# VH-VL binders against p39960r1967to2165, part 12

Target 1, 199 residues: p39960r1967to2165
Amino acid sequence: VPLEDVCERENTLIPTIVVKLLEEIELRGLDEVGLYRIPGSIGSINALKNAFDEEGATDNSFTLEDDRWFEVNAIAGCFKMYLRELPDSLFSHAMVNDFTDLAIKYKAHAMVNEEYKRMMNELLQKLPTCYYQTLKRIVFHLNKVHQHVVNNKMDASNLAIVFSMSFINQEDLANSMGSRLGAVQTILQDFIKNPNDYF

## First folded at step 4 (VH-VL)

Design B17 (framework fv_tiragolumab)
Fold by ESMFold2-Fast, scan of step 4:
Structure B17 (fold): chain C 199 residues (1-199), chain A 126 residues (1-126), chain B 113 residues (1-113)
Amino acid sequence: as target 1 above (199 residues)
Amino acid sequence: EVQLQQSGPGLVKPSQTLSLTCAISGDSVSSNSAAWNWIRQSPSRGLEWLGKTYYRSKWYTDYAVSVKGRITINPDTSKNQFSLQLNSVTPEDTAVFYCARGPFYYETHGEAFDIWGQGTLVTVSS
Amino acid sequence: DIVMTQSPDSLAVSLGERATINCKSSQSVLYSSDNKNYLAWYQQKPGQPPNLLIYWASTRESGVPDRFSGSGSGTDFTLTISSLQAEDVAVYYCQQYYSTPYTFGPGTKVEIK
């Protein structure tokens, strides 16, 4: 289901499945070694995703405190799966080239840092509200994971690598022959390290 | 190098409890990048996964439905090993039992059973 | 449960010739989020535990000879031994690790003709 349709259906700025998954990880998973890199049981991940689909993310009786969901890596895996299965990535198909072109120019030293940040903020403001708010929530979550790197061994660079495929869809990746993946990683690493520069 | 060494009796009488131990060297039983499994093999059923235990922020255990209710897999961090207890055994439980690492995530090895114990033939008969 | 089937039950191949083993799962073992097939192949010789050959359907385990290769996606998978050697006489098993309970195929016995 499209992200805007979920937000409209739930009357929320951020899908409740995203909020519930991230809050649970923040509650008990921030010090997990290899968080987001080490996958949970694929069976547990699929079972959790199916439970959200069947029981409803907005149902207050549906709780991640259930013994079925105690594997933190399954919660993290479910979140990654949800992002990757979105029909459109969080940068959106319409704007992903604008985002990645900006990062490519910056990496080639064709613009100064202040210009890059200004133009990046202009692009972020053009995202639909649900996309912007969801991206903001995710970035601040990943910043918290990055802050716990001493215990979890997952810094901003590691997180950018494991999440990059969730921010560019297969069609856009194939059309660029993979060349834009590095640009996505550059953007995410900067967002995770410096979220207040962008949100 | 990670190695798994099995120990336990090879003969168990019907209705008794089958107990096996798998000692781990080269890795910690509480390593959060590993899962520790028990698998059995018999001519009639082939290879059967029985269950696994693993540490992530606390201990987790998963069991195959076919043995759920009479199986217990327990880690022992002090001895760096994990055990299998199978209750109320019948002759149909006669099999070679293996402990194995995986599936788990490694960039170079993937999520599969990459390290196996030597195997223990357990015969259930009177 | 995901049911695994293999064909043929047994295969006799001359030294140096190609051996092909097929595996079918009752449900797709392709995980859409990482685009990986959660399927492994094992070799088992008499008196020994199974030995991992291939994981993620086509990735060769370290130390496994180049003559072993895996292919396929979703529900249909193949293990190929491009030039059979005497030490390759064994039973070969496919296994899904997409969901618990993890399940194995019934095995294919490879013998020298």
Scores: ipSAE 0.000, ipTM 0.482, lowest interface PAE 15.6, mean pLDDT 85

Design B18 (framework fv_tiragolumab)
Fold by ESMFold2-Fast, scan of step 4:
Structure B18 (fold): chain C 199 residues (1-199), chain A 126 residues (1-126), chain B 113 residues (1-113)
Amino acid sequence: as target 1 above (199 residues)
Amino acid sequence: EVQLQQSGPGLVKPSQTLSLTCAISGDSVSSNSAAWNWIRQSPSRGLEWLGKTYYRSKWYTDYAVSVKGRITINPDTSKNQFSLQLNSVTPEDTAVFYCARSPYFYDTKGQAFDIWGQGTLVTVSS
Amino acid sequence: DIVMTQSPDSLAVSLGERATINCKSSQSVLYSSDNKNYLAWYQQKPGQPPNLLIYWASTRESGVPDRFSGSGSGTDFTLTISSLQAEDVAVYYCQQYYSTPYTFGPGTKVEIK
């Protein structure tokens, strides 16, 4: 289901599943060594996603404090799976080339940092509200993970690598001969390290 | 080089508790890179995974449903070992028991068992 | 639970000839998010624990001879020994680690013809 349709159905700015998964990770998972790098049990990830489909959207009694979900890496894996399965990237299919072209130009030293930040903010303001708010929530979450790097061993660069495939679809990746994946990693690393420059 | 050495009794009477230990050398039982497993092998059931324990930010344990409620796997950081306790044994629990390491990171071997203990034959008989 | 099956139950192959062992899972063990098959192969000789040969369906464990190879994806997997040696007489097991409980196939016994 598209992100805007989920937000409209739930009457929210951010999908409830995203909010609940991120809040649970922030509650008990920030110091987990290899968070997002260590795979959760795939059976547990699928069971959790099925539970959200059946209980999470329609039943406020649904809680991640259930001992079925004690494995925090399964919660993290469920979140990554949700992002990958979105029909459209959080950069929006319509705008992903604009975001990645900007980063490619910046990485090639064809613009100064102040100009890059200004143009990036202009692109972010053009995102649909649900995309913008969801991206903002995710970026601040990943910044918290980055802040706990001493304990979890996952810095902004590691996080950018593991999340990059969730921000570009297979068609856009193939059409660019892989060059846009590096651009996504550059954007995410910058967002994670410097979220207040953008959100 | 990581090695696993098993110890425990080879004969247990029905209704008693089966207790085995697995001593680890070359790695820490609290290593973030590994999970520590118990597996048994019998002619009737073949190879059967029983459960695992692993340390990330705290200790986690997972058990197979077939033994859930009768099994405890417990790490001991002071002795660098982990143990298996199986309650209320029956002759059907007769098996060779193995401890095994799984490396656990998705960029390594996942949950494949790359290091095994020597095995302990446990006979449950009156 | 994911049920693993193997065929054949036993296989007799002449020295130097190819041995092929099949493994089937009741559910896919391919994880779309990392595009990996959570499938391993083990060799067990009498009186010894199983020894890891292959992980991620096709990656050979360090120290394992090149004659051993794994292939397949999803639910159907194959272990191939390209030129059987006398030391390869053993029982071979596949194992899924896609979900707990981790489960093993019943084994395929490889013998010299």
Scores: ipSAE 0.000, ipTM 0.497, lowest interface PAE 15.0, mean pLDDT 86

Design B19 (framework fv_tiragolumab)
Fold by ESMFold2-Fast, scan of step 4:
Structure B19 (fold): chain C 199 residues (1-199), chain A 126 residues (1-126), chain B 113 residues (1-113)
Amino acid sequence: as target 1 above (199 residues)
Amino acid sequence: EVQLQQSGPGLVKPSQTLSLTCAISGDSVSSNSAAWNWIRQSPSRGLEWLGKTYYRSKWYTDYAVSVKGRITINPDTSKNQFSLQLNSVTPEDTAVFYCARGPYYMDTTGEAFDIWGQGTLVTVSS
Amino acid sequence: DIVMTQSPDSLAVSLGERATINCKSSQSVLYSSDNKNYLAWYQQKPGQPPNLLIYWASTRESGVPDRFSGSGSGTDFTLTISSLQAEDVAVYYCQQYYSTPYTFGPGTKVEIK
């Protein structure tokens, strides 16, 4: 299901599943070694995803403080699965070339840092509201993970690598012959290190 | 070297409770990198997974739907073993029962069921 | 539940020749997030428990001879024994560990022609 349809159906700015999964990781998972790199049990990930579908993610009685969902890596894996299964990535099919072209020019030293940040902010403001709010929530979450790198061993660079495929869909990656994956990693690493420059 | 040693009765009467134990040597039953499983094998059903128990800050159990409601798998940290209780047995439960080690995070370690007990033939007959 | 099927039910192969066993799952056991197939192969000889040969569809367990190889992805998998030895006479089972309940194929008996 498209992200806009989920947000409209739920009457929210950010999908409830994203909010609940990220809040739970922030409560008990920030110091987990290899968070987001070490996968969780596939059975647990699928069970959790099905529970959101069946029990109603917007139901106030649904909680992740349930013994069924104890393993943090399963919660993290469910979140990664949700992003990867979106029909369109968070940079959107329509705008991913604009985002990645900007990063490519910056990496080639074809623009100064101040100009790059200004133009990046202009692109972010063109995203649909639900995309922007969801991306903002995810970036601040990943910044918290990055801040715990001494314990979890996952810095901004590591997080950018493990999430890059979730921010560009297979069609866009194939059309670029893989050249845009590095650009996505550059963007995500910068967002994670410096979220207040962009959000 | 990790080894699993099974013990329990070879003959059980219909409607009774089957009780088997699996003693672990070379590893702890509360190891956070292992899950402890029960699997049975019969000519009619082949290899059938029954359930598992594992420790991650607290004990967890998972059971196959086919036996859920009449099965209990319990760890015993003091004896370094885990047990199987199967209630209301019928002749259809006649099988060779195996305990086996599987990592809980199988997707992180890369190994499926890498260590198996010797097997215990259980016959349900009156 | 994921249903596993194997073909053939039995296979007779001459010593030194190639043996090929097929396994199919009723739904994909490929996890897109890690790009791994949650599929294992076991060898079982009479009076013994199953012995792990292959995991992640194609990774050989430590100590397993290199004549054993696994291949395939998604729903279709193959175990190949490149040059059958006398000690390879056994029943071979595929198993999915993608979701509980974990399920096994019905087995393929390999014997010498």
Scores: ipSAE 0.000, ipTM 0.475, lowest interface PAE 15.6, mean pLDDT 84

Design B2 (framework fv_tiragolumab)
Fold by ESMFold2-Fast, scan of step 4:
Structure B2 (fold): chain C 199 residues (1-199), chain A 126 residues (1-126), chain B 113 residues (1-113)
Amino acid sequence: as target 1 above (199 residues)
Amino acid sequence: EVQLQQSGPGLVKPSQTLSLTCAISGDSVSSNSAAWNWIRQSPSRGLEWLGKTYYRSKWYTDYAVSVKGRITINPDTSKNQFSLQLNSVTPEDTAVFYCARGPYYFDTTGEAFDIWGQGTLVTVSS
Amino acid sequence: DIVMTQSPDSLAVSLGERATINCKSSQSVLYSSDNKNYLAWYQQKPGQPPNLLIYWASTRESGVPDRFSGSGSGTDFTLTISSLQAEDVAVYYCQQYYSTPYTFGPGTKVEIK
């Protein structure tokens, strides 16, 4: 289901499943070594996804503090799966080339940092409200993970690598022959290190 | 080279607790790139996964539903080992028990078992 | 639970000839998000623990001879030994690690004829 349809159906700015998964990780997973890099049990990830579909993400009786969901890496894996399965990535198909072209130009030193930040903010403001708010929530979450790097070993660079494939869909990646993946990593690393410059 | 060495009694009476230990060398029981598993093998049930324990900022433990409620898998960081306790055993629990290392870091094997202990035959008989 | 079945129960193959073992899962073990089959193959010789041969359905474990190969996707999988050697006499098991509890096939015994 498209992100806009989920937010409209739930009358929210951010899908409830995203909020619940991120809040649970922030509650008990921030110091998990290799968080988001070490895979959770695929069986646990699938069971959790099915529980959200069957028991309802907005159901007050549904809780992630259940013994079934003890493995934090399964919660993290479920979140990554949710992002990858979105019909359109959070940069959107319509704008992903604009985002990645901007980063490519900046990496080539064809643009000063202040100009890059202004243009990036202009692109972010063009995203649909639900995309913007969801991206903002995710970026601040990953910033918290980055702040716990001493314990979890996952800094902004590591997080950008493991999340890059979740922010560009396979069609857009194939159309660029893989060349835009590095640009996505550059964008995410900057967002995670300095979220207040963008959100 | 990582090695797993098992120890424990080979004969247990019905209704008693089966206790086995798996000693790890060449790796840490609290390694963030491994899960430590117990598996048993019998003619009637074949190979049967019982559960696992692993350290990722804190200890996690998963058990097969078939033994849930009477099984405990405990790590011991001071001795670099992990143990199995199975309560209220019956003759149906007679099996060769194996400890095994689970997933590698960075998706090399997932949940496949790449290193196994030598095995311990446990007979449950009066 | 995912139920694993294997065929045949036993197989007699001449030295140097091809051995083929089949494995079926009661539901798909292909994870659509990473396009991987969560399926492993093990070799077990008398008096020894199982030894990992193949993981991700077709990836050969380090140190395993290239005569061993895995193939298949979803619910149907095959282990092939291209040229059977005397040391390959063993029982072979498939295992799914798509969901807990992890489950194994009943095994296929490979013998020399």
Scores: ipSAE 0.000, ipTM 0.486, lowest interface PAE 14.8, mean pLDDT 85

Design B20 (framework fv_tiragolumab)
Fold by ESMFold2-Fast, scan of step 4:
Structure B20 (fold): chain C 199 residues (1-199), chain A 126 residues (1-126), chain B 113 residues (1-113)
Amino acid sequence: as target 1 above (199 residues)
Amino acid sequence: EVQLQQSGPGLVKPSQTLSLTCAISGDSVSSNSAAWNWIRQSPSRGLEWLGKTYYRSKWYTDYAVSVKGRITINPDTSKNQFSLQLNSVTPEDTAVFYCARGPYFWDTTGEAFDIWGQGTLVTVSS
Amino acid sequence: DIVMTQSPDSLAVSLGERATINCKSSQSVLYSSDNKNYLAWYQQKPGQPPNLLIYWASTRESGVPDRFSGSGSGTDFTLTISSLQAEDVAVYYCQQYYSTPYTFGPGTKVEIK
C-alpha cells in the first residue's frame, strides 16, 4: 500500500504503525546490542505484522507493551520489513537519482558542505508531505539509536548500511548496477549524525 | 495569528545601503515550518522575489541572482525579526518592499506566501 | 528562470458576471512525484500587500470566498471568479514556487464594466 494512501486512510502525516514501532523501540530497545542488525525471530515479526493488520494500528487498545512482543528485535525487524515492503522508497522513485547525484558530487569534492546542505534541503522540500514527515521521524529515531552506540554498538555508519536497501527500490538499484547504494549510505549517515541540518 | 510588521526609512540616496526590518509575532523566526522572504514591487519589474532565510541547525539563505552580491538577509532570534540590507542602491531599486512568510511544502500552502507585511515604499533619489 | 505570463493585461466585467484570468509558465510547474502544481494566485488592492487566494493551483486558502477557483496543470493555469463582486476589483498575480528564484506574472487588472 503506498505511503500516501496509508496516511490518507488514517488521516495522519506519519503511518501509525511507524509511530508505534519507533516509540516502543525508544521506550525499551535503544540499548539492545546490534539493534536493527541482529534479526528478530521471523515468526515473531510475522505475528506482529499480522496483529497490526488484524487488530488495527490506529486502535488505541492495541499496545506493544505486551508479552507477545517482548523481543525488541522482532519490533525492529517488523519496522524494517514495513519500509522494505513500501511500493516506493522514502526518497521516492522520481527523486532518488537527484538525491544520490547530489551525494556523489559532494563526495567527489565538486561541492562545498554549505552548498550540499542547501541543495539537499531544497530536494527534501520537494518530497510529498507524508514522505517528508515519515523520513524526519525515522531520522530522529535513528539519531537516538546512534546516541546509544556505547551500549548498542550501532553508530550512524552501521545504521546507514542496514537501512540503505530500504531507501532505494530494487528497480532503481538495478538501473544503476548498484552504484547508487553507496550514495544512499552517505546521505543516511549524514542525516543520522546531523538531523537538525536537514529537518 | 501570525503577523509581520515592517520598519525602516523610506528614502535612501544612490550608492547607500537600504535597510529594512520585519518583526514577527505569533511564530518564531527560527521555526522549521517557515521560510522568511523579502519581495519588492516596482512598475518596471513587477513583483520580484529577492531572497529567503530559514533555520535548520544553522541559518540558510537563498538570494535571487539579480541582487546576489549586494543583498544580505539576516535573522535576529533575540528580537524575533529578520532584516534586509541592499547595498549600492540606484534609482532602479525604488520599490515597495514586502516581507512574507513562505511555509515549507510539508505545510498545507507549500512555499506560497500566506502572510505578508504591510509594505514599505523605499524611494532612491538624491 | 521560470517566466510567468498572464492574459489579458486588463479585464472589465459586469457585477455578477464571470471573470477568467490566464497564466502560463515557461516550463512545467507540475512535480510528478507528488502530482502537485507549484502555482499560487494572489489578489492585490491599492495600498495593500498581495493576499493569497489559491495554492497548489486549485486549493482555496482559508477564508477565501468560494466564487474564486483555480484550475489547470503543467504550464497553463486559470483563475476564475464566478460572480464578480465590487470588492473583487483588484490586480491578480500568478506565482510559481516550483524553483528559485520564485517568479510572478505581470498581473491582470480586473475592473467593473
Scores: ipSAE 0.000, ipTM 0.478, lowest interface PAE 15.2, mean pLDDT 85

Design B21 (framework fv_tiragolumab)
Fold by ESMFold2-Fast, scan of step 4:
Structure B21 (fold): chain C 199 residues (1-199), chain A 121 residues (1-121), chain B 113 residues (1-113)
Amino acid sequence: as target 1 above (199 residues)
Amino acid sequence: EVQLQQSGPGLVKPSQTLSLTCAISGDSVSSDSAAWNWIRQSPSRGLEWLGKTYYRSEWYNDYAVSVKGRITINPDTSKNQFSLQLNSVTPEDTAVFYCARDYSGYDFDYWGQGTLVTVSS
Amino acid sequence: DIVMTQSPDSLAVSLGERATINCKSSQSVLYRSNNKNYLAWYQQKPGQPPNLLIYWASTRESGVPDRFSGSGSGTDFTLTISSLQAEDVAVYYCQQYYDTPLTFGPGTKVEIK
């Protein structure tokens, strides 16, 4: 289901499933070694996804502090799966090439850092509100994971690699000969290290 | 203020590895505003960009298709220099080699003095 | 790869007269988002490395005399030397830095008539 449709249906700026999953990881998972790299149990991930579908993510009685969800890596895996299954990139289908082309030009030294940040902010401001707010929430979450790197061993570079495939589909990756995947990694790494420069 | 000084052998035998070094003064090899390039020049090919290394939160390399698979460009942060290694050279690799800095949108603003490399037996 | 071509291959110009060199790219080097052309001009004298004259198609590098100017957009570019001086005898190269591999034109030799 398209992200904008989810936000409209739930009357929220950020999908409730994203908020609940990230809050739970921030509560008890930030020091988990290999967070987002080490896979959770497929059975636990699927059970959690089904629970959100069946019990209602927007229901105030639904809680992740249930013994069924004790495995932090299953919560993290559910979040990654949700992002990968979005029909549209968080950069939006209409703008993903603008974002990645900007990063390619920046990496090629075709612009100064201040110009890159200005243009990146202009692109972010053109995103639909639900996309912008969801991206912002995710970036600040990943910044918290990065801040705990001494314990979890997942810095901004590691997180950018892990999440890059969630921001570009396999067909676009193949069509670009892999150049756009590197661009996504560059964007995400910078967002995670310097979130206040962009949000 | 910025100066690039090249060093390395001017004669290499066919099938061997060409190795050149470019020492940097007045800037840091890990400057996030700079990239460090190797370019060669010969009568038959003219000016030919070979590749670059640069630091953007981590190290990156880009290489020209014509030399991809034979070329390595590596920074050395402790010595503030970068190097070129070109494997399996042939007489067709005979050229004047230049190191050069490109600086965020300004293209190649500083060049090394150049090194004539002759590939012959 | 983006292919660069230059015309003429050589020209002879009298001291004090205008010299004009043309450069064409096989693909546009205009980046629409910042409206900049990623095209540079270099001067090379015998025994020396190339020297940057102009970047972003029309911006003169610090220390370059104002008789040198660049113009053009997209695929067609021109370097103009408004009043040729003896020290301007050199080979001039255009170069795109829009995409890798970075590519140079074949050069235009400028001589005094």
Scores: ipSAE 0.068, ipTM 0.610, lowest interface PAE 6.0, mean pLDDT 87

Design B22 (framework fv_tiragolumab)
Fold by ESMFold2-Fast, scan of step 4:
Structure B22 (fold): chain C 199 residues (1-199), chain A 121 residues (1-121), chain B 113 residues (1-113)
Amino acid sequence: as target 1 above (199 residues)
Amino acid sequence: EVQLQQSGPGLVKPSQTLSLTCAISGDSVSSDSAAWNWIRQSPSRGLEWLGKTYYRSEWYNDYAVSVKGRITINPDTSKNQFSLQLNSVTPEDTAVFYCARDFTGYDFDYWGQGTLVTVSS
Amino acid sequence: DIVMTQSPDSLAVSLGERATINCKSSQSVLYSSNNKNYLAWYQQKPGQPPNLLIYWASTRESGVPDRFSGSGSGTDFTLTISSLQAEDVAVYYCQQYYDTPLTFGPGTKVEIK
């Protein structure tokens, strides 16, 4: 299901499943060693995904403080799976080339830092509202994970590597022969370290 | 005036590691307006970019897919130089290797003298 | 990967005559946001490294004679030597720096007739 359709159906700016999963990780998972790197059990991830589908995650009565969901890595795994299964990535298929081209020019030293940040902010403002708000929520969440790096061992670079596959679809990755994956990692690392420069 | 000077062995056996160094004068390897590249040239492949290292608040490396997994490009700030290590070489890696600077907007404006590396038993 | 092609493979030109070399990229190297073509031209003489002649498709590097000029945009580019001199005998390469991996054309050899 497209992200815009989810937000419209739920009458929200950010999908309820994203908000609930990130809030739970922020509540009890920020110090988990290898958060997002160490996989959760497949059974627990699938059970949690089914619970969101069956129990109406848009219903405010649904809670992750249930004993069924004690495994933090399963909550983190469910979130990563949700992002990977979106029909369109958070940069959107229409704009992913604009975002990645900008990072490639910046890395090639053909662009000064101030120009890069200005142009990046212009691209972000062109995203549909649901995409922008969802991206913003995720970036600030990952910044919190980064801030707990002493305990969790997951800095901005590690998080950018883990999440890069969620921001470029399989077809775009194959078509670019991997050249745009590094650009996505560069963008995400900068967003995670400096979220207030962009949001 | 920027000058790049290369050093390293010209003969490597198959399966071993090829190692070259590029010494920089007239600029800093940690200059935030420059990037430091390795390029090779052979009759069969022509000019082929291998990768680069550069400092932009942190050290970064970019590598060509054709050598990814076998290549490491490392800066040495104390000696103002950068190096190339290419693992598991084959006769197909025989080439003239160049180091080169790309500078904001100018692409490859300075090149090393070149080093012929022959991979043979 | 962006594939670069050049034509002709070689050309022989009389001293004082015009030499024209063409370069094509498999994808556009024009970045619309800054209107720059990420395309460079290099000259290489035997036993020497390549020497930068032109960057941004048409901007001549400092110290390069004005008989060398670059033109074109997007996917089609031309290097022109307006009045060939003996010292211009070399192989000429186009190169895109729009996307990694950075890629070079196969080269065009320029010789005197």
Scores: ipSAE 0.000, ipTM 0.483, lowest interface PAE 13.2, mean pLDDT 85

Design B23 (framework fv_tiragolumab)
Fold by ESMFold2-Fast, scan of step 4:
Structure B23 (fold): chain C 199 residues (1-199), chain A 121 residues (1-121), chain B 113 residues (1-113)
Amino acid sequence: as target 1 above (199 residues)
Amino acid sequence: EVQLQQSGPGLVKPSQTLSLTCAISGDSVSSDSAAWNWIRQSPSRGLEWLGKTYYRSEWYNDYAVSVKGRITINPDTSKNQFSLQLNSVTPEDTAVFYCARDHLGYDFDYWGQGTLVTVSS
Amino acid sequence: DIVMTQSPDSLAVSLGERATINCKSSQSVLYSSNNKNYLAWYQQKPGQPPNLLIYWASTRESGVPDRFSGSGSGTDFTLTISSLQAEDVAVYYCQQYYDTPLTFGPGTKVEIK
């Protein structure tokens, strides 16, 4: 289901499933060694995804403080799966080339840092509101994970690698022969380290 | 005032390694806003970009496909210079070699004086 | 690779007259996001390295006389010398910096008629 359709149906700026998953990880998972790198149980991940679909994620009685969801890596895995299964990635198919070209030009010295940040902010503002707000929430979440690197061993670089394929769809990745994946990693690493420069 | 001063041998035998150095004054080789390039010029190929080295929190190199596998461009921060090593040279590598700075990603605003390198036995 | 082509190969122009040099790229060097053309022009005199005249297709480098101007966008570019002077006898090169490898045109030799 397209991200904008979810937000419209729920009358929210960010899908409720994203908010609930990230809040639970922030509550009890930030110090988990290898968070987002160590896979959760596939059975638990699928069960959690089905519970959101069946039990109504927007229902206040639905809680991740249930004994069924004690495995933090299953919550993290469910979140990653949700992002990968979006019909369109958070950079969007329409704009992913603009984002990645900008990063490539900046790395190649074709613009100064001030111009790069201005143009990146302009691209971010062109995203649909639901995409922008969801991306912002995710970036600040990953920044919190990065801040706990001493305990969890997951810095901005590690997180950018783990999440890069969630921000570019398979079609766009194949069309670039993989060359844009590195650009996505560069963008995400910078967002995670310096979120206030962009959001 | 930025100045680039080149040095290195003008005559190299086939199969040997060509080594040239470009000394920088008026700027730092590790400047975050500069990249340091090698370009050669010959009647047969015209102006040909060979590659660059640049510092962006860590060192990076980019090389032209035509010389990839034979070329190394290295910075030397202690001497404020950068060098070109081109392996297994042939007479086809005979050219005037230039070092050059870019500050907006490829617009070469300062050039070295040039070094004619002749590859012959 | 982006291939650069220049025309004419050589040009003879009388002192004080207009000289026009054309440059074509095999693909667009316009980056739509910042609306800049990644195209530069260089002047090279015998025994000297190339000297930057124009960058971003139309921006004159500091110290370059205002008789030199660049125009064009995308794939077709022009360098104009509005009133040729004796010191302008040189070879002129266009260069794209849109993509690696960086590539130069073959050059246009400007001579006095």
Scores: ipSAE 0.006, ipTM 0.542, lowest interface PAE 10.3, mean pLDDT 86

